# Ledger of designs, part 29: miniprotein binders against f4hyd7r31to219

Target 1, 189 residues: f4hyd7r31to219
Amino acid sequence: DKIRLSAKRDAKEDEGEELPTELNTINSAGGFLVVSPDKLSVKYTNTNLHGHDVGVVQANKPAPIKCLTYYFEIFVKDSGIKGQIAIGFTKESFKMRRQPGWEVNSCGYHGDDGYLYRGQGKGEPFGPKFTKDDAVGGGINYASQEFFFTKNGTIVGKIPKDIRGHLFPTVAVHSQNEEVLVNFGKKKF
Short names: E, the ipSAE of ESMFold2; O, the ipSAE of OpenDDE; V2, 0.75 times the mean of E and O plus 0.25 times the DockQ between their complexes.

## First folded at step 17 (miniprotein)

Design pi (at its last fold request DockQ between E and O 0.89; V2 from the best seeds 0.85)
Fold by OpenDDE base, fold request of step 19:
Structure pi (fold): chain B 189 residues (1-189), chain A 80 residues (1-80)
Amino acid sequence: as target 1 above (189 residues)
Amino acid sequence: SPAEEARKALDEAKSYLEQAKELAEKGDYRRVIRLTMEAIERAYEALEIAEKLGDEKLAEEAWRIIREAYRLMERARALS
């Protein structure tokens, strides 16, 4: 509640900054994922699970910078076969076939292991696993220069934000039938 | 040139930040918040150009201004 209320107070539309509102369908790896017509959900549809066949999608806009805190959520509608769902932040130049945190200048909290990935190819213990019916959030605290993640409204961890520049809210799916809904703030968190 | 644009953006960001500091001493926290936002915006512009040019020194300067502006913004919001 308090985090959701603070994020809503800080991300006022009033300052002319464009907020993330939908998923970017233009740069998404359309071979592995389907984005819904409303651009607020993503599903992994591929049956050929190669380790590099990640269905990753970014928001249409970067996280706002004229605020102290940014936050977005996903809701896991289907964990699919493996529940290899990730939430995080990536640069605009991020490779659209990789999990957030598998590349430099990215981070991701992954549902299958609950680990945090920060570009070193190895996850670190971070939080609980997440699966079907979980709400998982990712946020930036600009004052402390931290990323934070949530599960079902509770902060699960914080890490230093060592990435500079504009960051895009990023979601990934990696196994068949994984489906997530994204909330960029239009719905009550 | 891109380098001149980046330097201009950085100088504007510094100016906004200094104005914000002066107003913070006067207790005008509403204006401090606005000026820190302008400082952040201009410093992000400088950072983006610096990263494209490979000017790490300019990028580091921009990033320092960004971090300082956020700390001042947080303080001003806490006092407003």
Scores: ipSAE 0.869, ipTM 0.957, lowest interface PAE 0.4, mean pLDDT 92
Fold by ESMFold2, look of step 18:
Structure pi (fold): chain B 189 residues (1-189), chain A 80 residues (1-80)
Amino acid sequence: as target 1 above (189 residues)
Amino acid sequence: SPAEEARKALDEAKSYLEQAKELAEKGDYRRVIRLTMEAIERAYEALEIAEKLGDEKLAEEAWRIIREAYRLMERARALS
């Protein structure tokens, strides 16, 4: 739709700004996930014994700021045992064993309940659940200062962006066998 | 010092934004877009330093400039 096309155009027009291209393997959650060799997929590697055993990973660069819109997608290859997959945005200092949106300075759309989490640990009703074979997108509209999310190409919701400063595209997996592929724009959305 | 570095970045961002507003009145939207990008970049630098220092007043000044620059960039892109 226009948002996805606009995000693609903005990135092309400002090629000098460093863009997210891959997952950050240095700053990923230790023993809870594995990032693929091409750094474009992540799988949960542990048994979910506690709610804080989250495999969370940020992109290698923050979302660009010299543009009006930023957007990226994940594809849910395996929803695992509990479907606790999330997509969102986090500050550089985000706690890497937490779902995006459970702590301040983060925002996350979660697949198992369809809720939006925005920095207080409690979720709020937001969009549909998402699961295996869904493509889910997250974006920033800088002019309106909103986060927006998509499911299979359709905008499912927008919320105020109350977080200042640079934000990293972030994905999380949280139960056995959950696996996502990440598209930072190299493949058509 | 970090505080002086942040103030310098913020002052430069303000200057870019004011120049962008003047060009918008003249309809030079291509230069408006370029100047708002510069304002945003310098204001983000000021914002990051201000937040690290715990200087909320400086952070809010930077954030106000950032929001205003994005609004102006949006209008300029729509009109160009």
Scores: ipSAE 0.820, ipTM 0.932, lowest interface PAE 0.5, mean pLDDT 87
ESMFold2, look of step 17: ipSAE 0.815; ipTM 0.931
ESMFold2 (binder alone), look of step 17: mean pLDDT 91; pTM 0.918
OpenDDE base, look of step 17: ipSAE 0.864; ipTM 0.956
ESMFold2 (binder alone), look of step 18: mean pLDDT 91; pTM 0.917
OpenDDE base, look of step 18: ipSAE 0.864; ipTM 0.955
ESMFold2, fold request of step 19: ipSAE 0.800, 0.814, 0.812; ipTM 0.927, 0.931, 0.929
ESMFold2 (binder alone), fold request of step 19: mean pLDDT 91, 91, 91; pTM 0.917, 0.918, 0.914
OpenDDE base, fold request of step 19: ipSAE 0.868, 0.869; ipTM 0.957, 0.957

## First folded at step 18 (miniprotein)

Design pj (at its last look DockQ between E and O 0.94; V2 from the best seeds 0.87)
Fold by OpenDDE base, look of step 18:
Structure pj (fold): chain B 189 residues (1-189), chain A 80 residues (1-80)
Amino acid sequence: as target 1 above (189 residues)
Amino acid sequence: SPAEEARKALDEAKSYLEQAKELAEKGDYRRVIRLTLEAIERAYRALEIAEKLGDEELAEEAWRIIREAYRLMERARRLS
């Protein structure tokens, strides 16, 4: 509750920045994922799983910087075969076939293992796993320079934000039938 | 030049941050918040250009200003 309230308060002080509102379909890895017509959901449709055939998608805009806290959520509609869903933050130049946190200048909280990834390709223990019907959030606290993640409205962990510059809310799917809904703040968190 | 633009943006960011500090001492926290937002915007512009140019010194200086501006903004918000 307090986090969702703080994030909503901070988002109102965004004087003139374009907020993330939808998924960016232009830079999405075509062929591995399908973004819904409303650009608020993504599904992994590929049956041939290669380790690098990640369906990753960014928001249409970076997280706002004219605030103290940014936050967004996903809802896991289907965990698919493996539940290899990730939420995190990446730079604009992020490779659209990688899980967030597998590449330098990215971070991601992954549902299959509950690990945090932050550019070393090796995850670290962080929080619980998440699956179907879980709401999972990712946020930035700019005052403390931390990333934070949530599961079902509860903070599961925080890490130092060592990535500089504009960051995009990022979601990834990696196994057949994984489907997530994204909430950039239009719905009540 | 991009380098000149980055330096100008950084100088503007520093100026806004300094003004924000002075106003914080006077207790004008509403104006502190506005000035820190300006400082952040300018410093992010400097940072983006510096990263594209590979100027790590300028990038680090911009990042220092960003971090300081957010801390001051948070303090001002708590006191307002």
Scores: ipSAE 0.867, ipTM 0.957, lowest interface PAE 0.5, mean pLDDT 91
Fold by ESMFold2, look of step 18:
Structure pj (fold): chain B 189 residues (1-189), chain A 80 residues (1-80)
Amino acid sequence: as target 1 above (189 residues)
Amino acid sequence: SPAEEARKALDEAKSYLEQAKELAEKGDYRRVIRLTLEAIERAYRALEIAEKLGDEELAEEAWRIIREAYRLMERARRLS
């Protein structure tokens, strides 16, 4: 909870930057997901027979850098048939058909196995699985250069941030009926 | 040129960071925070250009400045 409180304070200190406020519907991988009209939720629309069609979407702006900490959350409305929901961070050029963490220059905490993926193809044991009705957060601690993740308000782990440059809050849905709501800070965490 | 722009931004970042270090020695932590933010902004600009050019050495230099500035800002925030 200290991390969530600290992230909230630091987000206010970045008033001189454009902040993530909604999902980016311009660069989204078309045909695999639908983004809600308010651009704060996403649902996977296909049957994903072979696991290749990831519905991945970035925030409309990168995480601010003129602050010590950044944090956002998702809420899992529906874990779908495979539970392959992910939260993480990606570079602007990230390939929009891949889960965050499957490619270089990305990091992702995945609900179906609880693993952290950090651009090495395979995941590492990291935290609990997460599923329907869970609130899951992702953040950056710039002073320590770490990514950190939460489940239902509790820190599940921290990992060195080996990715330089601007990073976008990123969410992914990957199997039939997976659906998440995204909170970029408009609602209290 | 892009390379000259990146080096100029990096030199500015280094200058802001050095000024911040001097102010930290004097206990002016509010100015330290402001100057580290300026350093971070300039170093991120340099890093962005370096990555577009594929200039790993320049990118690493910018990244070192960024990390140092964040650590100094965090210390100044605690001491203010």
Scores: ipSAE 0.814, ipTM 0.925, lowest interface PAE 0.6, mean pLDDT 87
ESMFold2 (binder alone), look of step 18: mean pLDDT 91; pTM 0.914

